# Ledger of designs, part 2: VHH binders against Putative glutathione-dependent formaldehyde-activating enzyme

Target 1, 157 residues: Putative glutathione-dependent formaldehyde-activating enzyme, of Halomonas elongata (e1vbt6)
Amino acid sequence: MLLEGSCHCGAVRFRVVSPHPYPFNRCYCSICRKTAGGGGYAINLSGDADTLVVHGAEHTSIYQAEIDGLTSPGERHFCSRCASALWVFDPRWPELVHPFASAIDSDLPRPPERVHLMLENKPDWVEIESREQDRCFAGYPDESIAEWHARLGLEEG

## First folded at step 4 (VHH; framework vhh_7uia_1)

Design s14 (from a06 with S53G)
Fold by ESMFold2-Fast, scan of step 4:
Structure s14 (fold): chain B 157 residues (1-157), chain A 119 residues (1-119)
Amino acid sequence: as target 1 above (157 residues)
Amino acid sequence: QLQLVETGGGLVKPGGSLRLSCVVSGFTFRSYAMAWVRQAPGKELEWVSSISGSGSYTYYEDSVKGRFTISTDNAKNTLYLQMSSLKPEDTAVYYCARVPKYWGSFDYWGQGTQVTVSS
């Protein structure tokens, strides 16, 4: 599925092909929460990095988190004008880009199951709105975004 | 079976050069990105470099930019890391790794090759 996205002010627009467009992953870690998590979590989608096309790229800035005293290679791209969080690109996995569901303008399908991860980093004011079928992890889940889609019989090509 | 085998490590003086090679079997580079990861004595694993499956895009950790070059030779099923201007802090076991099409980990690793930069 072709996903189209933008920042709030419209200075940055982008499109990317996602074979797995369900917005099911809720990440509660401090980086996701403080950079893209107004509800206490961020929702990351999977996209093919080779298909990413950006208009207004001169208005993007990159944040790299410091983890245990070292600068992470992971890049969080955001609009330098309005601060909208747009996507994560990690050069260690150069085939992948992870746009935030909050930046997607295309109609995203509703996930039949949600996955809640990094819950050990969740503050008490953040409520987990978990359904019976949802899955919860203290750290990272035991499956990838692609594996989640395959397990539930959901394929976009 | 699927495997990655590194060669080319050794002892070298500061300012010297080495070329590491990683021969892969059981898959093609067109289908997977590849990475070099190192571990210095007493330290955690550190990502060094990645190359896309097309070979068109290369990425480097800041401390090695301009000194190291990652490349692939599809005809030989071989991944390379050309290292120049080597420093004592580059001393580590170097691993080649296959980059999965999911985020967070590498799925297959080589046995590692030791690089020692004296003094």
Scores: ipSAE 0.330, ipTM 0.754, lowest interface PAE 3.4, mean pLDDT 83

Design s15 (from a06 with S54K)
Fold by ESMFold2-Fast, scan of step 4:
Formats: C-alpha cells, structure tokens, sequence
Structure s15 (fold): chain B 157 residues (1-157), chain A 119 residues (1-119)
C-alpha cells in the first residue's frame, strides 16, 4: 500500500510503499514517548526505504538519541519548522523506514491485535488500553512487523 | 542449510589493513541486506557497517567511516569488509549478519573472525 504523509505545517510531504500497513505497534520507550508520544507511546509502521520520496526535504532535521553515552545510528526525522515527528530510519536496517502513524494522511486499516512494547520504560501515568488478544512486552516483541502481518493473514503481495 | 562463514581475520599492526570475507549459502544478496557487527573483549556488540540488497547503499559507524569499505560479490556469494588504517580500538571478533526485513535484530550470524590490532 502506498502511504502518503505530511508534517502539520505542510512544509514536508512524503510517500512510501508499505507491504505491512497495519498500525499495531505501540512503543512506550522514553525516546518514542518524548519525540512522538502525546498519549505515552508512538505508533510506527513499516515501509520500504528505497520507495521513500520526500518533498520539502530541506525542512527536515535528524535527531540521533544518546544511549548509554553513545550516539545511536538510528535517525528520527522531523519537520524543522513545526516539529512534527515523521519517520525513523536506521542505517543498520537500510531496507526499512518506519513512518509514524501520526504523520500518515492515508486511511490506515484497523489492526485486529495490538502489540505493546518497551513497557518496562513507561511512566505510571500512561494507561495501557490492552485488550484480551493484545500482546505486551517488557522490551522488544518476539516477532517482526512482517511476521505479525503473516501470522494474522494480513500480508500484501 | 543456511550458513554464513567468516574468514580473513588475524593479527595486524596499527595502520595496517585486512580484508574480511563472509561466504553465504541458502540465500542471495539480492533478497537481503547484510551487516558487519563486532564485539571487543568484555564489550557489547557494536554495529560496524551495512549494505543494502543489490549493493545500492552502504552505511558505516562514524569511527570507521573513510577507513572501512563494505561490498558484495554476487557471483561468489561473498560479503567483504576491507579495513584500512586499523587502530587498536578495532580489535574485536567480527561477525557478518543477515539483515531481516524487520527492525530491531539480525536473524542469522556467522561464527565470527578475530581481528587483533597490536604492535
């Protein structure tokens, strides 16, 4: 599925092909929460990095988190004008880009199951809206975004 | 059936060069990105370099930029890491790894090859 996204001010617009467009991952880590998590988490999607097309790229800035005294190679791209969080790109996984669901203008499908990850890092004020079938992980989940879509029969061609 | 086998490590003096090789079987580079990851004694795993499928894009950790070059040879099913201007801090076991089409982990690793930079 072609995903279209933008920042709030419209200075940055982008398109990316996602074979796995269900917005099911809720990440509660401090980086996701502080950069893209007004509700206490960020929702990331999977996209094919080689299909990413950006208009207004001159208005993007990159934040790299410092983890245990080292600069992470993971890149959080955001609008330098309005501060909208747009996508994560990690050169260690160069085939993938992870747009934030909050930046997507396309109609996203409703996930039948949600995955809550990095729960050991959430503050007490953040409420988990967990349903019986949802999966919860103290750290990273035991399956990939692609594996989640395959398990639930939601993969695209 | 699926295997990654590293070779080319050894003892080298500071400023020297080595070329690491990783022969893969059971998959092709056209279908998977590849990475080099290292682990120094008593330290955590550190990502060194990645190459996209088909070899179109390469990426490096900042401390190795300009000194290391990652490449693939599809006909030989071999991933390379050309290392130059080696420093004592490059001493580590080097692993080649297959990059899955999902974020956060690597799915298959080689056994590793030891690189020691010392005079």
Amino acid sequence: as target 1 above (157 residues)
Amino acid sequence: QLQLVETGGGLVKPGGSLRLSCVVSGFTFRSYAMAWVRQAPGKELEWVSSISSKGSYTYYEDSVKGRFTISTDNAKNTLYLQMSSLKPEDTAVYYCARVPKYWGSFDYWGQGTQVTVSS
Scores: ipSAE 0.334, ipTM 0.756, lowest interface PAE 3.2, mean pLDDT 83

Design s17 (from a06 with S54T)
Fold by ESMFold2-Fast, scan of step 4:
Structure s17 (fold): chain B 157 residues (1-157), chain A 119 residues (1-119)
Amino acid sequence: as target 1 above (157 residues)
Amino acid sequence: QLQLVETGGGLVKPGGSLRLSCVVSGFTFRSYAMAWVRQAPGKELEWVSSISSTGSYTYYEDSVKGRFTISTDNAKNTLYLQMSSLKPEDTAVYYCARVPKYWGSFDYWGQGTQVTVSS
């Protein structure tokens, strides 16, 4: 499924093919929350890195977080003009790019189950809107985005 | 029981070579990307190299490119780091680390193996 996205000011526009387009994961860690989480979390999708096409790439900047005393090789791309968080690219998983649901202009499908992760890092003011079918993890979940789609029979998109 | 066990560290002279090995158990080795991370005395942790779960893609920190080679042997559940043209600044404890299924930090580490490069 082709996903189209943009920053708020329109300087950066992009498209990417996602075989796994359900916006199911909510990350409550300080990095996701402070860089892309107006509601106390960020929602990350999966896309095929080889299909990513960016217009206005000269207006993107990269932030790399320091985690446990290590500068993460993970790259958080954002618009240098309006500060919109756009996608994460990590060279340790070079086949994948992870656009933020907040940057997607295409109509995203409603996930049948949500996964809430990094809950040990959420602040007290953030409340979890958890449904009966949702999964909650103090740290990282036991499955990848692709494995989640496969388990629920959604891997075709 | 999940374990990562490093071996192969030691004392070498500048320009020398060492091969580090990391034997893993307790998880499906071929399902995870793996990495080498080091910590020099009085310094922060530094990512050195990573290899994809398929072994098809390798990545290196700029300071080690052309000198270090990361590889895996899936039949032996073993990760390797071949180090050549070693410099005094490569002196560090080297850790084998599992790359999680999500981006960010590493989720499991070995005990580390000491590499000392001196005359």
Scores: ipSAE 0.013, ipTM 0.334, lowest interface PAE 7.9, mean pLDDT 81

Design s18 (from a06 with S53T)
Fold by ESMFold2-Fast, scan of step 4:
Structure s18 (fold): chain B 157 residues (1-157), chain A 119 residues (1-119)
Amino acid sequence: as target 1 above (157 residues)
Amino acid sequence: QLQLVETGGGLVKPGGSLRLSCVVSGFTFRSYAMAWVRQAPGKELEWVSSISTSGSYTYYEDSVKGRFTISTDNAKNTLYLQMSSLKPEDTAVYYCARVPKYWGSFDYWGQGTQVTVSS
């Protein structure tokens, strides 16, 4: 599925092909929460990095987290004008880009099951609205985004 | 059976060069991005470099940029790391790793090859 996205001010627009467009994961880590987590979490999608096309790229800025005094190679791209969080790119996994669901303008499908991850990093004020079918992990889940889509029969070709 | 076999490590003086090779079998090499990661004595694993499935995009940790070059030979199912201007800080066991199609980990590793930079 071709996903189209933008920042709030419209200075940055992008498109990317996602083979797995269900917005099912909720990441509660401090980086996702502080950069893209108004509800206490961020929702990231899977996208094919070589299909990413950006208009207004001159208005994007990159944030790289400092972890234990070292700069993480992971890149969080955001609009330098309005601060909208747009996508994550990590050069250690160069085939992947992870747009934030909050930046997607395309109609995203409703996931039948949600996965809550990095819960060990969740602050007390954040309440998990978990349904009986949802899955919860203190750290990373035991399956990839692609495996989740395959298990539930939700793959896009 | 999936296998990654590294060669090319050794003892070299500061400023020297080494070329590491990793021959892979048991999977379609050209369908995966590949990486080099290293572990220095008493330290955690450190990502060094990655190369895209196409071979067109390469990425490096800041401390090795301009000194190391990652490349592939798809006809030989081989990943390379050309190392130049070696420093004592580059002393580590170097591992060839397959980059999975999901974020967070590498799924298959070689046995590692020791690189020692000492005068």
Scores: ipSAE 0.135, ipTM 0.614, lowest interface PAE 5.6, mean pLDDT 82

Design s19 (from a06 with S56G)
Fold by ESMFold2-Fast, scan of step 4:
Structure s19 (fold): chain B 157 residues (1-157), chain A 119 residues (1-119)
Amino acid sequence: as target 1 above (157 residues)
Amino acid sequence: QLQLVETGGGLVKPGGSLRLSCVVSGFTFRSYAMAWVRQAPGKELEWVSSISSSGGYTYYEDSVKGRFTISTDNAKNTLYLQMSSLKPEDTAVYYCARVPKYWGSFDYWGQGTQVTVSS
């Protein structure tokens, strides 16, 4: 599925092909929570990095987190005008880009199951409203987005 | 059976060069991005370099930019790391890793090859 997204002020617009457009990953790490997590988490989608097309790229800025005194190679791209969080690109996984569901204008399908990850980094004020079918991980999940779709019998976007 | 086998490590003096090789079997090499990661004595795992499955995009950790070159030979199912201008701080066990199509991990690793840079 072609995903279309934008920042709130409209200065940045983008398109990316996602083979798996379900917004099922809720990440509770401090970086996601502090940069894109008004509800205590960010929702990351999967996209093919080589399909990403950006309009207004001159208005994007990159934040790289400092973890244990070292600069993470992970890049969080946001609008320099309105501060909208847009996508994450990590050169360690160069074929993947992860747009935030909050930045997507396309109608996203509702996931039958949510995956809650990085829960070891969740503050106590954030309550997980997990449904019976949802999955929870202290760190990273043990299956890929494609494997998640296959397990649940979902069609590719 | 999925295997990644690293070779090419050794002892080298500062300023020297080494070429690491990783022979891959058991999966479609051209369908995955590949990475080199290292672990120095008493340190955490550090990502060194990645190459896209097409070979068209390469990425490096800042401390190795300009000194290391990652490349692939698809006909030989082999990943390389050409290391030049080696420094004592490059001393580590170097691992070849397959980059999964999910973020946050590397799914298969080789056994590692020791690189020691000392006088």
Scores: ipSAE 0.167, ipTM 0.630, lowest interface PAE 5.0, mean pLDDT 82

Design s20 (from a06 with Y57N)
Fold by ESMFold2-Fast, scan of step 4:
Structure s20 (fold): chain B 157 residues (1-157), chain A 119 residues (1-119)
Amino acid sequence: as target 1 above (157 residues)
Amino acid sequence: QLQLVETGGGLVKPGGSLRLSCVVSGFTFRSYAMAWVRQAPGKELEWVSSISSSGSNTYYEDSVKGRFTISTDNAKNTLYLQMSSLKPEDTAVYYCARVPKYWGSFDYWGQGTQVTVSS
């Protein structure tokens, strides 16, 4: 599925092909929460890095988190004008790009099940709105995004 | 049978060079990105470099940029790491790894090859 996205001010627009377009992952880690998580979490989608096309790339900036005293190679791309978080690219996984659902303008399908991860890292003021069918993990889940789509019988849009 | 076999490690003096090789089998080499990861004595695993499945995009940890070069030879199913201007801080066991198609731990590793940089 072709996804189209943008920053709030419109200076940056992008498109990317997502093989797994359901916005089901809610990540509560401090990096996702502080950079893209107004509700205490960020929702990351999967995209093919080689299909990413950006208009207004000169208005993007990159943030790399410091983890345990070392600069993470993971890149969080955001609009330098309005600060909208746009996507994550990690050169350790050079074929993947993860746009934030909050930056997507395309109609995203509603996931039949949500996955809440990194819950051990959430602040006490963040409440988890979990449905009976949702899954919760203190750290990382035991399945990949592709495995989640396969388990639920979902198709690429 | 999936196999990753590293060679090329050894003892070298500071400022020297080494070329590591990793021969892979049991999966479609050109369909996966590949990485080099190292572990120094008493430290955690550290990512060193990645290369896209096409071989056209390469990435490096900041401390090795300009000194190390990652490359592939698809006809030989081989991943390389050319190391130059070696420093004592580069002393580690170097592992070849297959990069998964999702964010997660690298699932297939070689046995590792020891690189020692000392006078």
Scores: ipSAE 0.354, ipTM 0.770, lowest interface PAE 3.1, mean pLDDT 83

Design s21 (from a06 with Y57H)
Fold by ESMFold2-Fast, scan of step 4:
Structure s21 (fold): chain B 157 residues (1-157), chain A 119 residues (1-119)
Amino acid sequence: as target 1 above (157 residues)
Amino acid sequence: QLQLVETGGGLVKPGGSLRLSCVVSGFTFRSYAMAWVRQAPGKELEWVSSISSSGSHTYYEDSVKGRFTISTDNAKNTLYLQMSSLKPEDTAVYYCARVPKYWGSFDYWGQGTQVTVSS
């Protein structure tokens, strides 16, 4: 599925092919929460890095978090004009890019199940909207985005 | 079945060079990105370098940029790490890993090869 996205001010627009377009992953870690988590979490999608096309790339800036005194190689791309969080690229996985669901303009399908991860990092004011079928993890989940889609029979393109 | 076998480690002086090799079998080498990861004594695993499946994109941890070069030889199903200007801080067990097609843990690893930079 071709996904189209943009920043709020329109200076940056992008498109990317996602084989797994369901927005099910809610990450509560401090990096996701503080950079893209107005509700206490961020939602990441998967995309093929080699299909990413960006218009207005000169208006993007990159943030790299410091973890245990070292700069993380993970890149958080955002609009330098309006601060919209756009996507994550991590060179350790050079073929993947992860756009934030909040930056996608295309109609995204509703996930039948949500996965809540990094809950040990959740502040007390954030309430988990967990349905019976949702899954919750104190740290990392026990399955990948692709495995989640396969388990629920939701494989795309 | 699926195997990753690292060789080429050893003892070298500071400023020296080593070439690590990782021979893979049991999967289509050209279809996967590959990585080198190391673990120094008493420390956690550290990502060193990745190469795309096409070989056209290479990436490095900041501390090794300009000193290490990752490459592949598809005819030999082999991943290389050419290390130059070695420092005592590079002393570690080096692991070859297959990069999964999803964002997650590297799940197929070799047994590792020891690199010791003397003194």
Scores: ipSAE 0.335, ipTM 0.761, lowest interface PAE 3.1, mean pLDDT 84

Design s22 (from a06 with Y57T T58I)
Fold by ESMFold2-Fast, scan of step 4:
Structure s22 (fold): chain B 157 residues (1-157), chain A 119 residues (1-119)
Amino acid sequence: as target 1 above (157 residues)
Amino acid sequence: QLQLVETGGGLVKPGGSLRLSCVVSGFTFRSYAMAWVRQAPGKELEWVSSISSSGSTIYYEDSVKGRFTISTDNAKNTLYLQMSSLKPEDTAVYYCARVPKYWGSFDYWGQGTQVTVSS
């Protein structure tokens, strides 16, 4: 599936092919919550980095989180004009890019099941809107994004 | 709180040896597979080796097989990479990584340690 995305001000627009376009992951860690989580979580997708095309790239900036004093090589790309969080890219896995569902303009499919992860890192004011079919994890889930799509029969070739 | 810290890199001559260490904290080390990956100047990230959570399943890239040995010390929450017969083409920043069953934007990555083989 070709995904089209943009920042709120329109200075940055992008396209990327995602074989796994279901927006099922809700990550409650402090980095996701503070950078892209108005509801207390961020939702990221997977995309093929080789297919990423960006217009207005001069308006993107990169944030690298510090974890206990160490700078993470994971790059959070955002619009320098409006601060919209756009995608995560980690040069250690250069074939992958992870656009945030919040930055996607294309109609995303509705997930039949959601995964809530890093719940041990959730502040008390954040409520978990979990349905009975959803899965909840104190830390990392027991499957990858690709494995989730495969288990539910939802992945594209 | 969650952290991977690599040490042991340095300058070494061809044919030499180095041992890299990665101390992990903030998650249950024994429950996750771990990996070493490297990035040489101007090149793509390359997966070097992986070890299962039990330590029983080990995988190496062909270019390092027979020269590098991955191991764990669960009592110390430490991952090792013993490197022998080092070659100039092994020059890279070496990263300790948790093998992700899930890609989230939450990071448990190391900062890497530089290995330079006399080039």
Scores: ipSAE 0.005, ipTM 0.166, lowest interface PAE 11.5, mean pLDDT 78

Design s23 (from a06 with E61A)
Fold by ESMFold2-Fast, scan of step 4:
Formats: C-alpha cells, structure tokens, sequence
Structure s23 (fold): chain B 157 residues (1-157), chain A 119 residues (1-119)
C-alpha cells in the first residue's frame, strides 16, 4: 500500500510503500511518548526505505536519542518548522523506514490485534485500554512488524 | 548460552589495518542484523557499522566510512569488520552487538576487543 503523509504545516510531504500498513503497535517509552505521543504512546508503521520520496526535505531535522549510555543510531525525522514527528530511520535496519501513524494522511486499516510495548516506562496518567485480543509487553515484543503481519496473515502477497 | 565472541584486536601504527571477527552462537545468525560499536577511553559508546540480516545492506558512521568494511559469513556464524587506514582516534574497545528484532538499543554484546592505534 502506498502511504502518503505530511507535517502539520505542510512544509514536508512524503510517500512510501508499506507492505505492512496496519497501525498495530503502541510504544509507551519516553522517547516515543515525548516526540510523537500526545495520547501517551506513538504508533510506528513499516515502509520500504528505497521507496521513500520526500518533498520539502530541507525542512526536516534529525534527533538521535541517548539510550542506556549509547547515542542511538536511530534517526527521528521531524519538521523543523512545526515540530511534527514524521518517521524513524534506523541504519541497523537500513531496508526499513518507520513513519508515525500520526503523520499519515492515507486511510490506515484497523488492526485486529494491537501490541502495547515499553509499558514499564509508562507514566501513571497514561491509561491503557487493552482489548482481549491485544498483547502487552513490559519492554520490547518478541516479534518484528513483518512477523506480526505474517502471523495474522496480513502481509501483502 | 547466547554468546558473541570478538577477536582480532591489537596494536597497530597509524595507517595500518586490522580485521575483527565476531563468532556468534545460541541464536539464528541469519535472522538478525548485526553491528559494531566502540568505546574509547573515557568516552561514550559510538555506533560504527551495521549489516542487515540478509547481508545485502550495510551502513557506516561518517567517521569510518570508506575505511571500514562490515561483512558476514553465514556458514560460519561470523561477523567481520575490516579496518584500514587506521587513525589514533580509532583507539577503542570494539564490541560486536546483536540488533534486536524491534526498535531500541542493542540487546546482546560481546566481551569486546581492544584496538590501539599508536599516536
């Protein structure tokens, strides 16, 4: 599926092909929450990095978080004008780019199961409405985005 | 049980070369991306290079691009870092690290191997 996205001010627009477009994971860590999580979490999608096309790239800035004493190689791209969080690119997975669902303008499919991760880092004011189908993890889940789609039979054939 | 064992470090003069090896066991090597991370004395950890689980994609920190080459030998469950044109600023303990299947920091590290480039 072709995903189209943009920042709030419209200075940055982008398109990326996602074989895995279900917005299923909710990350409650402080980085996701503070950079892209007005509801107490961020939702990351998966896209093919080679297909990413950006208009207004001169208005993007990159933030790299420090995690457990290491400056993360993960690049959080955001609009330098309006501060909208747009996507994550991590050179440890160079084939992938992870747009935030909040930046996607395309209609996203409703996930049959959600994964809640980094719950150990959740602040008390954030409430989790977990459905009986959902999975919850104190830290990282035991499967990748591609593995989640494969398990549920949702990968693009 | 899950082990990452680095070898190949040592003393080298500026301009020299070294090849680091990391033998992994206890997990399916072909299912994970792998990385090299270094730490110079008194400094923070610095990511150096990564390679995809397929071995088809590599990425390098700007400080080492053009001088270092990361590669894998899946038949031997081994990750390599070929270092050339070494500089005094490359002096560090080099760690082999497994990239988790999901976002975050590296989840397993080796013991590290010391690389010293004389000033």
Amino acid sequence: as target 1 above (157 residues)
Amino acid sequence: QLQLVETGGGLVKPGGSLRLSCVVSGFTFRSYAMAWVRQAPGKELEWVSSISSSGSYTYYADSVKGRFTISTDNAKNTLYLQMSSLKPEDTAVYYCARVPKYWGSFDYWGQGTQVTVSS
Scores: ipSAE 0.013, ipTM 0.378, lowest interface PAE 7.7, mean pLDDT 81

Design s24 (from a06 with E61K)
Fold by ESMFold2-Fast, scan of step 4:
Structure s24 (fold): chain B 157 residues (1-157), chain A 119 residues (1-119)
Amino acid sequence: as target 1 above (157 residues)
Amino acid sequence: QLQLVETGGGLVKPGGSLRLSCVVSGFTFRSYAMAWVRQAPGKELEWVSSISSSGSYTYYKDSVKGRFTISTDNAKNTLYLQMSSLKPEDTAVYYCARVPKYWGSFDYWGQGTQVTVSS
């Protein structure tokens, strides 16, 4: 599926092909919450980095989280003008990019199951809205985004 | 060349303790979060515990919280799982796994070590 996205001010627009376009992951860690999680979590998608096309790239800035004095290689790309969180790219896995569902303008498919991860790090004011079919993990889930789509028969292309 | 090698499994009685070790090679150990995942006979893989790349943050499945402790020794490139108050339900093959992405699950796994909790 072709995904189109943008920042709030319109200075940055992007397009990316996602083989796994279901917005099923809810991450409650402090980095996701503080950079892209107004509701207490961030929702990331999977995209093919080779297909990413950006207009207004001169308005993008990169944030790399520091953990115990070490800079994470994960790059959080955002609009330098309006601060909209756009996508995550990790150069250790250059084939993948993870756009935030909040930045996607295309109609996303509805996931049959949601995965809630990093719950040990959620603040007390965030209430997890888990359905009976959803999966919950104190830390990282036991499957990748691609494995989740495969398990539920939702693979694209 | 990249390897994860688990040791420390075995037969133990209910209420007993075991320490699992996972020696890693072929990558910069300190740069990756690590996890323990288990699989009981005939069941799906089940995440047990994770530790941040810094070693400062640990996470546990509810059923093992307070009984298991995950830790690392960066000088020895080794991941540990200290298991106490073991129950028959803890019987499984235990795998150490590398967690490279904040959204990613496990990209490399060890061969596993068998833990059997039985009288």
Scores: ipSAE 0.011, ipTM 0.135, lowest interface PAE 9.4, mean pLDDT 80

Design s25 (from a06 with A35S)
Fold by ESMFold2-Fast, scan of step 4:
Structure s25 (fold): chain B 157 residues (1-157), chain A 119 residues (1-119)
Amino acid sequence: as target 1 above (157 residues)
Amino acid sequence: QLQLVETGGGLVKPGGSLRLSCVVSGFTFRSYAMSWVRQAPGKELEWVSSISSSGSYTYYEDSVKGRFTISTDNAKNTLYLQMSSLKPEDTAVYYCARVPKYWGSFDYWGQGTQVTVSS
């Protein structure tokens, strides 16, 4: 599916092809929560990095988290004008880009199951809105985004 | 079946050069991004470099930028790491790894090749 996205002020617009467009991952880690998590979490999608087209790229800035004094190679791209979080790119996985569901303007399908991850890093004021079939992980889940789609029969190839 | 076989490691003096090779078999080499990762004695695994499946994009960990060059030869199903200006802190076992098409851990690793930079 072709996804279209933008920042709130409209200075940055982008398009990317996602083979896995369900917004099912809720990440509660401090980086996702503090950069893209008004509800206490961020939701990341998977996109094909080679298909990413950006308009207004001169208005994007990159944040790389420092963890225990070391700079993470992961790049969090955001609008320098309005601060909208847009996507994550990690050069260790150069084929992938992860747009935030909050930045997508296209109609996203409703996920039949959500995955809650990094719960050990969740502050007490954030309550998990867990549905009966949702899965919860203290750290990282034991399946990839592609594996989640395949398990639920949502993968189309 | 699927194999990644590294060669080219050895003992080298500080400031020297080595070229590591990784011969791949059992999967379509051109369909996957590839990486080099290393493990120094008593330390955790550290990502070193990645190359896209097309070979058009290369990425490096900050401490090796300008000193190491990653490349592929698709006709030979081979991944290379050209290492120059080697330092004692580059001493590690170097692993060739296949990058999965999804966000997560590397899915297949080679046996590793030892690089020792003597001082």
Scores: ipSAE 0.026, ipTM 0.476, lowest interface PAE 6.9, mean pLDDT 82

Design s26 (from a06 with A35H)
Fold by ESMFold2-Fast, scan of step 4:
Structure s26 (fold): chain B 157 residues (1-157), chain A 119 residues (1-119)
Amino acid sequence: as target 1 above (157 residues)
Amino acid sequence: QLQLVETGGGLVKPGGSLRLSCVVSGFTFRSYAMHWVRQAPGKELEWVSSISSSGSYTYYEDSVKGRFTISTDNAKNTLYLQMSSLKPEDTAVYYCARVPKYWGSFDYWGQGTQVTVSS
């Protein structure tokens, strides 16, 4: 599925092909919460980095988190004009780009199951809205986004 | 059945070279980005290098840039890591890994190959 996205002010627009377009993972870590998480988490999608096309790229800026005194190679791309968080790209995994569901303008399908991750790092005031089918992990999940789609029969490309 | 089998490790002197190989089976090699990850005794897993599924993009951890080269041979479904100018700090078990679980994490499937750099 082709995903189209934008920042709030419209200075940055992008398109990316997602082989697995379901917005299923809610990340509760401090970086996702403080940069893109008005509800205490960010929702990350998968996209093929080689298909990413950006208009207004001159208005994007990159934030790299500092973790225990070290600069993370993970790049959080945002609009330098309106501060909208747009996508994450990590050069350690160059085939993947992770647009935030909040930046997507395309109609995203409802996931049959949500995955909640990094729960050991969430603050006490953040409440988990978990459905019967959802999975919860103290740290990282035991399956990848692609494996999740395959398990649920959603990978019929 | 998915398998990754690492070979090529061994004992080498500082300044020496080794070439690690990872033979892939059970999935289409050209459809996945591939990674090398290492774990030194008593330490956490450390990402070393990545290569895109197309082979067009390579990335390296800063401490190995200029010393290590990642490559693939699609006809043999094999991932390589050419290591030169080896240092005692490179002593670790080296694993090859398929597409990672979310950004900031990784999947690895092999048993690893031990690299020891000492006099």
Scores: ipSAE 0.000, ipTM 0.182, lowest interface PAE 12.7, mean pLDDT 73

